VHH binders against F-actin-capping protein subunit alpha. Designs and how they scored, part 19

Target 1, 308 residues: F-actin-capping protein subunit alpha, of Arabidopsis thaliana (Mouse-ear cress) (o82631)
Amino acid sequence: MADEEDELLETELSYDQKKEIAKWFFLNAPAGEINYVAKDLKAVLSDEEVYNEAAMEAFPVYNKTHMICLEMPSGAGDVIVSSYSEINENEYLDPRTAQVAIVDHVKQICTKVRPANDEELPSLYIEEYRYALDAEIQRYVSESYPKGMSAVNCVKGKDNEGPGSDFELVVIITAMRLSPQNFCNGSWRSVWNIDFQDESQVLDIKGKLQVGAHYFEEGNVELDAKKDFQDSTIFQSADDCAIAIANIIRHHETEYLASLEVAYSKLPDNTFKDLRRKLPVTRTLFPWQNTLQFSLTREVEKELGLGK
Key: E = the ipSAE of ESMFold2; O = the ipSAE of OpenDDE; V2 = 0.75 times the mean of E and O plus 0.25 times the DockQ between their complexes.

## First folded at step 7 (VHH)

Design t1 (from q23 with S54R D59K; framework vhh_7qbe_3; at its last look DockQ between E and O 0.15; V2 from the best seeds 0.00; counts 0 for: pae E 9.3 > 2, grease 31.4 > 24.2, SAP .908 > .668, placed apart)
Fold by OpenDDE, look of step 7:
Formats: sequence, structure tokens, C-alpha cells
Structure t1 (fold): chain B 308 residues (1-308), chain A 119 residues (1-119)
Amino acid sequence: as target 1 above (308 residues)
Amino acid sequence: QLQLVESGGGLVQAGGSLRLSCTASGFTYAMGWFRQGPGKEREFVASISGSGGRTYYAKSVKGRFTISRDNAKNTLYLQMNSLKSEDTAVYYCAAGWELLPYYSEYDYWGKGTRVTVSS
């Protein structure tokens, strides 16, 4: 009775499967760590084409999602890469300076800068509100996030020349504290959509906040907290709106931060248990207990069925 | 805003020991101790990483002081042995993201606890 050792033919992953796994690793890289993932993927993937394609597809999404800040050439300032500032796949508007950054997503650099066209900018009417809001938000961010960046983009109604129509401004705030040498990275991201409703004379305010932290000195501990907000205020002058909106944002963000601090202070043991790395294939949480130093390479190898 | 509260300071004889504690209102990735003696500038004493796996000491305290932390209690400790008169200072707890011996790199500070070493 020949025990047919069913050689479970470890079916080699297909090109598409490898690509999707690679993309997942890119997209789920902690804030500021995508290049580490890239390095590891490049090391373990035997197929450069798969790597390149995955990178090309994932980096733009990652960059916009994480709202990375890039320095524009020749001291033109910084631009936040986001869907709200996006003109096209490689061009992003800095409304503050009325410039457009051309971005290499994979390299995460601004390669060129050009003046914005008139059609890419909001009307003078909208600009009054945008500018006022931007000023207040800058003040807020400077006080609350010393290394933070902000932008205010018009996403709807940019061509409105005066009252009578609705328009929408988006406030984006990003702050990162990267300390890989200390095996920890943190990120703060918030997006606030402000719908200026002319008929109702109300501003509808919706906020999304994401807080991330990655600690990987003696394991892989990742925090990813999200919160949504809803608020409103009266449609007033540009300056008054700006003040009101900024105060609303300040209030919600401050309260949320405080709540996080309380939550983590009370339940330290549980907190650590919940801070786990997700695996791309199984989508399960990887326990960090009794794990050695975090190794993206090992995870990639494991997920790709590479390494014995 | 993270709050730090030091405790454990006091009067001790030369050659004696003292243990300082610092309680944080939340988790921090890096913590450290600084001290400021009479008529002196604030100086680095010791720092510890988030996990406690890495520690740094000023040369003046190396071998005598031990920094540790209990993350479950959000508490930082400084065990000070073989104390000298030169160790007399106000000791400050600091927290931040960086394990650097520069006070400017720490974001949060306690009010300090006084340590006096008598001859």
C-alpha cells in the first residue's frame, strides 16, 4: 500500500497574486515606512516587473492617503499630496502659493513646479473664504502641531463668482513624527469637508481623523485609530466663517486626542494586545507577543511563500 | 497634553541611594531624566526607549544610576546609588519621541523633584 505522499505541490503564486500581495504591503505600510517596505519587497521578490508594477499602482494611493508633504523645488514651499489637491495623477495644487507640483510618486519627490492656471484656481469670491480659512487653520496647526502642515482646497463650486451657489472647501491637516532610529513613528491626519450652503446659510462640516502609531523595537505594534465628526455653523463673512470653522476643528481634535490619552492610560495591557500587525493574505492580526524585532522581510517572505 | 509628575526626591547622605519615579498621564516612546544643580545648567542624566530595551547614561552617572520604566503603569524610574554631593540637583522627568541627550528634543517636562546629597 504505497503511501502516496501527496507532495502538496506548493503551487507557486501567480504573477497577479504576487503583485496584489506586494500592493497590499505597500498600501498598508505605516506612515513614513513605505520605503522600508519597498526595500524589503525588492529584496524578496525575484521579479522586478512585479515589483515595479505594484509600486506604480500602490505609491500614488499611499501618498494621497497618507497626505505626504513634499518640498517643491527652488524654495517654492511644500505641497500636500492628496485627492483634494489633485489636478491629475501627477500634479497637485498648492492653493496657498497658487502653484502646481509635479510629483514622482514612487520616488516621493516633487520634480517640477509650475504656476497654476486660472481655471485651476478658485474664483475671487471663493478665494476670499479659502484664504481666510487657510490663515486660521495655519494658526491652529502651528499651535497644535509644531511639525504639522495644512492646506485648504476648494473641491466644489470653484467657479462661483459670488453668492447664490454652494461651494465646498476641504481642510487637510497632516502631522508626522518619524523616529525610525527609535523604532517608532506617529502620524496625525485629518480631513474636514466644509459645505457652504447658500440657500440655507449653513455650513455643514464633516471631519475624518486618523491617528497612527507604529512601534517596532521589540515587536510589531501598530495603532490605527479613526474618528468621524459632524458639525455645523452659520454662513457668515469669510473671516467669521474661518474663525468658526477653525474653532470647531480645534474643539473636536483636541477632545479626541484627550479621549485617546485617557483610553490608553487606563488599559495599557489591553492596548498592547490590540496593537497588532495585520497580515495581507489571511487578514488576521499577528500577535506580537514573544516576537522578536519586527521584520518586514520575514513577513513578505512568509506571505509570498518565499523562504524555507 | 501629556503630564509628567516626579516623586521620590529628598535628602540623602553621601553614598546612599534614592529612587525617583515619574508618572506619565499616557504612553510615551521615549523618556528621560535631566537634572539642574545650583548655579548649573540643566544636564542630561539618562534616557530610556519605549520598550526599555535601550538606555543611555551620562558619563557622570554611568554605573551608579539605573533608568527603567513600567509601561503598564506609565511610570519611569531612576535608581540612584552611590550618591555624591555633585548629584545634588532638581531632577526633571522628560518625555518625547527621541532618545537624545538634549533637552530641546523632549516635548514634555515634569516640574521636578529635588535631590539633596549631604556630605
Scores: ipSAE 0.018, ipTM 0.329, lowest interface PAE 7.3, mean pLDDT 83
Fold by ESMFold2, look of step 7:
Structure t1 (fold): chain B 308 residues (1-308), chain A 119 residues (1-119)
Amino acid sequence: as target 1 above (308 residues)
Amino acid sequence: QLQLVESGGGLVQAGGSLRLSCTASGFTYAMGWFRQGPGKEREFVASISGSGGRTYYAKSVKGRFTISRDNAKNTLYLQMNSLKSEDTAVYYCAAGWELLPYYSEYDYWGKGTRVTVSS
């Protein structure tokens, strides 16, 4: 019957319908699981062209959304694939090394690097701020996120050569914990926009945090929690700004993690195991039917008071 | 990076008590105790959430052992009562980030403290 369902799906759907369905599954894969989805889709789809086109369209979006980290050749370190580092669809700036990574999205590899052009880099004025902030964020991440990665990019005003105009830096923090042998995968993604406002002499700081977890021992349980933050501090020297920004980020992220723990502590001790035993066991890590999915996001949001 | 140092191990008669301590040199979010007996694989003993609000115990120690923490001192405790010869092991302190509360991996480990329970 599994073979009959696969054959029926292929014979009843057009090329474009199959492609859009495949793209949907790719784009909704939990963090770290897109290649499991790819394996399942290859087994279901008979037409390699449908699969290839869906993958070519979905992987660039997925990789940027999840801010995946790719090792650059020749020991140059890692690059984070994101909208904030994007030069074009296949090229991503690493501001720490002033290199541009050339990426194959479907294979999820960095195939080569090139030096960044002067126009792709911020001015020396802004680089002073970016560099100082990058150092403080790296220290925070090394203390707080096992296997965590970070980057600081200038996203607006990169040509400013001194005081007089606004500019914007973005801090990215990503960490993943993949444990399929324990039937769970987890991810952290945070993005902090810092708007350096010259006229007001204030830094406007906006943060977006996203925590993902997928539990699949005897069923399908998924968490996708999001939180927005707003804060500010005074515009000071590059070093003083870096310290203040990093302290603000540390405070909010630490507080949110503690709040998630409180929400978990209000659940019964066996909630995850009991809930998973009530759900159908799937043959893949990626669920094919969302109607069987239990959403811990709604339960956690109730405990945190985030829109219930 | 986080450093973990255990203390409080020793020789004790069956039925006795010991209190293990583990001091941390930095930030910790979740902590736990594991043990490895002679000729056995390392096994879970107990864990505690970052806030201290939730505790989890292996069946073999539930009711006899109590895990607790003092976050102001960055110290984890294991109160071990009604000790049995089967509790003889090297006890390890572990710590990790609470991304996945029931399936979190522990990234930091102490060197262990020996507990011997004699008849």
Scores: ipSAE 0.011, ipTM 0.375, lowest interface PAE 9.3, mean pLDDT 79
ESMFold2 (binder alone), look of step 7: mean pLDDT 84; pTM 0.877

Design t2 (from q23 with F27R S54K; framework vhh_7qbe_3; at its last look DockQ between E and O 0.01; V2 from the best seeds 0.00; counts 0 for: pae E 21.5 > 2, grease 24.5 > 24.2, placed apart)
Fold by OpenDDE, look of step 7:
Structure t2 (fold): chain B 308 residues (1-308), chain A 119 residues (1-119)
Amino acid sequence: as target 1 above (308 residues)
Amino acid sequence: QLQLVESGGGLVQAGGSLRLSCTASGRTYAMGWFRQGPGKEREFVASISGSGGKTYYADSVKGRFTISRDNAKNTLYLQMNSLKSEDTAVYYCAAGWELLPYYSEYDYWGKGTRVTVSS
């Protein structure tokens, strides 16, 4: 009914309105489902130009927001597409391997890889800290997120050749499990900004975490939980900082996951109705008549491979 | 940890019917039935999605067995009709995330209930 109404309304919509609506659908697609949306939009939009323009504008934003992982050609590894790894609109740095991936956003593929330039890489001084942190984070992620990926990027002060100036590293962690055959998808994303303050000899740590789950077998139920964190530790050696930071991240993420278990394990059946996706045109909730009784926490854990 | 408890097994004559039940201690998504006959390996019988909207059956039971669930009761059912001697087995309830006919993909298992079909 909503689709039929949308079709009727679209005949009266301007080009710009159609484009904006299309963009909205792309941008609000659940993790890993943008291509499903794309297929649907192609079917409903009578204008290929509108579709293409909307896709070109929305996919880059979607890809970075969802921190999608792409395989680089020739076994060069994987790269996380993120604003924190972004060199430009189509190039993303993998600091671990010192390579730059050229990305086709609409196709969601890495088309080419090149070595990073010296100017695109952090100084040796910063790299020491980045490398140490990356190692600890990789260990953490491998233990906690079997299907997870991580990267550590320098976002400020990359040219700092030694002590005396501040610099900032960002830890990005992404885990996603797509199970369309089960009509369920899950995602875990966290971003941790680490501000290394030389004068105060303090590391200021800010974290943002987003957990998503989408169930769509007989409805459209989406969990989208977000949490912000703040913490600090002392500025020490690269190795000690890495350990401290990783422990802080582990602590906060573990606690948050536990809190989710508590919060969602006791959800009444009618609460699921409140998790319906809103439609962009009418801003109304997706109709949900059937109550699905399942654990959202378990859904997230299983989809993300957490706890194994 | 999720616990599964099967019930409803027993002795039945060939051509008869039985209904098995499996009660879960908590909310589950995918659930299924497996069986292990004498001297045989455990085999897939049927599975059902969280909502009950999707079901899978082994070819050997298709058209005779019906899997269903009541989510309000956290209970899985297997209606078995037109039972054959070959259906004699211990039937196991399984729960997991993936809706697959594979043994290794289910996370939780019951202790099983015995079904014996007499000729």
Scores: ipSAE 0.015, ipTM 0.315, lowest interface PAE 8.0, mean pLDDT 83
Fold by ESMFold2, look of step 7:
Structure t2 (fold): chain B 308 residues (1-308), chain A 119 residues (1-119)
Amino acid sequence: as target 1 above (308 residues)
Amino acid sequence: QLQLVESGGGLVQAGGSLRLSCTASGRTYAMGWFRQGPGKEREFVASISGSGGKTYYADSVKGRFTISRDNAKNTLYLQMNSLKSEDTAVYYCAAGWELLPYYSEYDYWGKGTRVTVSS
């Protein structure tokens, strides 16, 4: 990374070469850190036009990839920016409020909202399943991720009016803990695709989980752990499906987080003692629940179970 | 504060038709019609999504009543055909903050318009 910056400063590069290098730095910024990268690039590049074009091309990709959360105006709540909520390049559906957020990607703000068109929303049949699942996921997230956000989107079959055809819902869970005062940033992102299969009466469930951590007190240490899951359950009522899906998600996410804690407890003490102690790895997702119920955030307390 | 004003109620003979209107003072999302007959509790009649693309009806009126809206005028309509004596009621316009009537909690209500169906 430093070598690439030294090369940029040392050689005469074309406009397009500088732009592509800047985009690379934006797109590879750790979760929650793209604006630190932006500040550094402004200083290094000096050319405002190269910077602006690189930012305009990179921020939309970064924002969707990291599933950033943006506050909607007038207290309407938050929207999650993702490929699953995308109406078009600058418009993102919040299915919970049936609103479409209009986004300025570079500024990372929601500038306004509009009501979703009926064609952008699922049918009543699908919405019954989406709503029930959304409620159970919100409960799970509130218990497991103190500052977590979630959304449930319909991504296939939204116009189905009843049994007879398949449809697909996607659960998005995102949580970030930015702790610059402790020189540690942590993130959790998970996406769960639920394929409701009418003929077989089975739900096929696929999950992709990603845990990130960045420690930068006296060094630069990053964790980027990814895991895929496959599961299934029976196709039931909307309420019963919601409970079953949420239980499956809770089981897999809890088990994975526990496995990460075990893996990192084995690091050699001499070389990685501070790293192991400060990684945002918890024993279970439930320690966040206990923290919310019992104690307040402190400088030395870790949200992910690595607390002092 | 959103205001809803119903109009179009009146006396009509059985088998006849009547059209109700409800004008909103501002932006509306999901809207619906409810009614309260003599000695009965208020009941759902019909609802419509914010864009007008999805409609829902009580079984007792399905096929006879049609709900629609004109968003340029902020006006909700209920076309009532093949009226029966049991349709006699005060009809109320309702609006909520949600776009989908299935999940809508109606926070705003009109004062109602009376419909009387005679033999």
Scores: ipSAE 0.000, ipTM 0.098, lowest interface PAE 21.5, mean pLDDT 76
ESMFold2 (binder alone), look of step 7: mean pLDDT 86; pTM 0.881

Design t3 (from q23 with T28R S54R L99F; framework vhh_7qbe_3; at its last look DockQ between E and O 0.01; V2 from the best seeds 0.00; counts 0 for: pae E 14.8 > 2, grease 25.9 > 24.2, placed apart)
Fold by OpenDDE, look of step 7:
Structure t3 (fold): chain B 308 residues (1-308), chain A 119 residues (1-119)
Amino acid sequence: as target 1 above (308 residues)
Amino acid sequence: QLQLVESGGGLVQAGGSLRLSCTASGFRYAMGWFRQGPGKEREFVASISGSGGRTYYADSVKGRFTISRDNAKNTLYLQMNSLKSEDTAVYYCAAGWEFLPYYSEYDYWGKGTRVTVSS
């Protein structure tokens, strides 16, 4: 009799419910794994419209949040897709090369490249600081993140032609270690807002760092760690500022990484429980303890009430 | 590991108001408030989804308490109005993947803040 009650008419999920579930899967995909989710969703969803709408809504958010890197056509370089580089919903500025990438978010490709307009670029004065900082950050990233990418964007005061006004630069750093063959993916993302304050002659520095890891050999275990930083230094020449900022970033990121290593080196067995994913519809924990291999398809089918 | 720190607890007269805050090192999670009164088991108070778009309240606090969050500040709030002696408890901030009203569904917990309602 209890088994018959579970045959309760799984009321077919509404269009909106399916869409929201699909969006959830997209948005909560681990770094670098959204296309796996997409593949599985396509396989299990019987409604292409639901899939397309969910994808159209979720991918832009996912791409910016994860700061994905895209190769621009014709060897023009790489662009980081982020809110800090965003000109509009589909165009993203690469300040290093002064180019704008047109992005297909769902395909995660740069379809076209155009030169940036003068209005889209910072003034020469700001560019001096941006360029210097970019150079130092590139050096830092190359040393610290072998597969890392960085960009420095001006987000405020780009039209300032000289001293006397404030401006803000944002350093974005993204690095991914994708090893699906080892059933493990990792990501490093950091955003550093540098407020150049002319009146006080101080740089206010705020950092946000996010580290992700997904292990899926024996279930679905995901680590998502975040840390905020605050620091300051004096307003100096472009080169001196660049060096100072880079050193501050290096210091904080290095220390944090070290702290993570210590924290997770002695993870008790019970800690894995805390890293388990919960399912959005059933709101239950993924039974990874009984699964030797993670299956997104199975999870999606279950959540969507498919396959019964 | 997500760290949760509660604040705002204190002594308040019956009928009074109090606002609790919880700061989180990460704010991706659904958040909730639980409380444990003297000699009582820990009970659900309120929960809010990660986006803040969905909330859930215990019947005992419905209409009197409001849970909210500021994701930009990584802060969870509990506005408590029309406080009663029965509301006296240690209030705990909790975080989890979903905002279900079950203790077992939350993975991270704060140390708690004491609220005392005097008659």
Scores: ipSAE 0.000, ipTM 0.266, lowest interface PAE 14.6, mean pLDDT 83
Fold by ESMFold2, look of step 7:
Structure t3 (fold): chain B 308 residues (1-308), chain A 119 residues (1-119)
Amino acid sequence: as target 1 above (308 residues)
Amino acid sequence: QLQLVESGGGLVQAGGSLRLSCTASGFRYAMGWFRQGPGKEREFVASISGSGGRTYYADSVKGRFTISRDNAKNTLYLQMNSLKSEDTAVYYCAAGWEFLPYYSEYDYWGKGTRVTVSS
């Protein structure tokens, strides 16, 4: 009888409480690591339905937030899953190929593609600017980010048929380096909103940059650095705008990366090693715990002198 | 796309010196040197951060080899002194995001330059 009471005490969490805890672990998985979290949760959760519902609710949010890249069928290239490319929950526009990717979020695959409808694409006027910018950004990314991916989406004013109204393009840049054999994963994500203002003939440019690193050699250390930027330039031809925007993006991202490297040069060589060794012996004992990861992240950010 | 071209390899007597060069585009990349001896896997030699402020060396080359870079010329160097027969290998230039001493951290590789150290 006492053994049965011990079992009841071990199962006091409700279905909904277990689901919310599982969702928290999914949503807080480091970039590129959600499937490691999934494997750990399958090993711990006894209720398959809790796992399935938590995954179905969490993966779409995770995938859009991390702007994951999925290979489209038949070698058609990759699509970036984001709120900027979202047509509906399971459909994402690839403006470069004018295709819509149909996505299974939990499996993280593109199951098929369809041609985009005319209403899903920008006008020829807007496309001139989008295309020129996409070309310049691809050149920048190929030089600057190993295995980097980019996209340019129109988010406002897609139906403009010529000058006279504002429109907005968004540049997405993503790059990941996964090195589990060295217990280190890194990521870069940037989003640049460009507001083409017809009345003032000015481009208003806002960037959000995010750099992540996760070190898990005999410990669990995560870095998550974020930076916002604001700039402007004059409204010119599509080609000249593309060049100016790409130069602004290159300048800010290069400067920020250099500042991170200078901050790293201030640290003793063993600072990351010592920080990782404050934790118990293996990654499997300490999954992505909120309080511990938060404390280590803030401590490392303070040591690096990061602005946020 | 980034291309890496090594030069400066050759035949040298034990105790001698060589200087390897690697030309590359871009000033953001961390860079490194790796080598592959006969019948061995590729191994780390030295690496340097994008700015040049941080360096790492394999234990087998510490004190004998010096890595440096000239970002104005987009050139990476490896000065090799007090060469030993076990330094005989094909030396590869590599570039990536991080200057960590693991070959999997580097995405761009040169074709290599051969260094032979005779006794």
Scores: ipSAE 0.000, ipTM 0.240, lowest interface PAE 14.8, mean pLDDT 78
ESMFold2 (binder alone), look of step 7: mean pLDDT 84; pTM 0.862

Design t4 (from q23 with T28I S54K D59N Y103W; framework vhh_7qbe_3; at its last look DockQ between E and O 0.09; V2 from the best seeds 0.00; counts 0 for: pae E 7.3 > 2, grease 29.2 > 24.2, SAP .9 > .668, placed apart)
Fold by ESMFold2, look of step 7:
Structure t4 (fold): chain B 308 residues (1-308), chain A 119 residues (1-119)
Amino acid sequence: as target 1 above (308 residues)
Amino acid sequence: QLQLVESGGGLVQAGGSLRLSCTASGFIYAMGWFRQGPGKEREFVASISGSGGKTYYANSVKGRFTISRDNAKNTLYLQMNSLKSEDTAVYYCAAGWELLPYWSEYDYWGKGTRVTVSS
């Protein structure tokens, strides 16, 4: 081991190699924990330029992938940062308020807002459907996800002006419970793509759900559970479509959450304790990775039959 | 928001039995019962997992009370047997979203149903 340590010291990493390693750690941070990773990276990287460039490249990707929520300064509520709300790298549409949030990704703040341009908003025809769906999704989320957030964005066909128009809406639902006092953080993210096909009179519905959990009392255990869905319904009025879509989403998400509970009930009481080990007392680069040999995700996937 | 409605409370003689029920409007997953006696703090009574496969009881009620649920009716029950005067309390139904293993958090509460056990 001393020989391997000496060999590594003699093989200095280049600027680009250090940057890519730092980016990897940022992008693999558990939900809600990127700033813990940032603190650790600052402590161990000697070159602040490497750190700054890695953060500038990683935070936008992390923020969009995790669909983080940022408070807007106008008191208009939160904006969800996602590829579906993105106007450019630093600007994100809030369709509910027709505002564009200007964000600093590394600081994870919304620095200011501006009114959306007409070209950034869907047509009034499509807005009827977006608005109705947004209302039904907000009702569902308020009943089902403590502190949950949602948004409905038009992602294709926003300029269509009347009946016979194809368009696509995306529903985003996020919920996060950060409980550092109990050494446990959890997250739920779901994305539903609804393709409104007027000629065929069918709505094609695809969902992707992701549940994350991170336990860090005397150990480091992570869960990352994913599920895909496919469904359809008929193309009707804005109000009827909204109700049907929300019911489909509620059905699939409720069923999946119930299946996760069944899988948890099958785990032995000491499952996490068998895989825990003491963290090193000395500084190491990202010690929370030391327990990734066991993945609760794989155990839950086995019980749910999700692997192929 | 989720609404929880308790029922089944009332006056009962010591040694008697009551069954409490709690119905929910909308999504629920993990459920439990709490109680608050005269001049006392609210205390845990019993809880049940979403599937009904795991139950937990306070020591003071173990062996006398049984928690159960009917997921088709979205209803939680508490069967209370061998009631004592110390069981006199307002009983509250609680529900929460079970996101994480070993986590049970109650975000929704009913208004309570009063149980009085007479000598």
Scores: ipSAE 0.014, ipTM 0.487, lowest interface PAE 7.3, mean pLDDT 79
Fold by OpenDDE, look of step 7:
Structure t4 (fold): chain B 308 residues (1-308), chain A 119 residues (1-119)
Amino acid sequence: as target 1 above (308 residues)
Amino acid sequence: QLQLVESGGGLVQAGGSLRLSCTASGFIYAMGWFRQGPGKEREFVASISGSGGKTYYANSVKGRFTISRDNAKNTLYLQMNSLKSEDTAVYYCAAGWELLPYWSEYDYWGKGTRVTVSS
């Protein structure tokens, strides 16, 4: 009775499967850690084509989602890479300086800067509101996030030359604290959509906040908290609107931060157990063990079936 | 804002031991102890990483002091053994994102607890 050792032919992953797994790792990299993932993937993947294609597809999405900040050449300032500042796949508007950054997403650098065209900028009417809001937000961010960045973009109605039509401004705030040497990284991201409604004379405000933290000294613990907000205020002068909006944002973000502090102070042990990184293929939580240092390489190998 | 509260300071004879505690109002990744003696500048004593896996000590306290933390209690400790008169100082708890021996880089500070070592 020949025990047919069913050699479970470990079916080698297809090109597409490898690519998708790689993309997943890129897209789910913690804030500021995509390059570490890249390094590990490159080391593990035996196919450069798969790696390159995955990177090309994932980095733009990652960069916009994480709202990375890039320094523009020649001291032109910084630009936040986001869907709200996006002119096209590689160009991003800094409305504050009226410049457009050309971005290499995979390298995460601004390669060139050009002046914005008139059509890329909001009307003078809208700019009045944008500018006022930007000023208040900058003040807020400087007080609350010492290493934070912000931008205010017009996403709708940019060509409105005066009252009578609606327009929408988006406030983006990003702050990161990267300390890989201490095996921890943190990020704060918020997006606030402000719909200026002329007919109702109301500002509809919607906020999305995401807080991330990755601790990987003795394991892989990742916090990814999200919160949505909704508020409103009266459509007033540009300055008054700016003040009102900034106060609303400040209020919500401050309260949320406080709530997080309370939540995590009470349940530290459980927190560590629950804040585990999910694996891309199995969608299971990475087991956190005190004795095991986090290794992206190991995860990649495991997910790709490359590690004996 | 994270609050830090030190405790455990007091009078001790040379050669004696003390254990300082610092309770934080929340979890923070990097914590450390600094001290300021009479007429001296604030100086680094010890620091510890989030998990406790990394510790740093000033040369002056190495081998005598042990820094530890209990994350479940959000508490930082400093076991001080073989105390010397030179260890007399106000000890401050510090917390921040980065583990650094520079006080200026820490984000949060306690009010301090006084340690006096008598000859």
Scores: ipSAE 0.024, ipTM 0.410, lowest interface PAE 4.9, mean pLDDT 84
ESMFold2 (binder alone), look of step 7: mean pLDDT 81; pTM 0.833

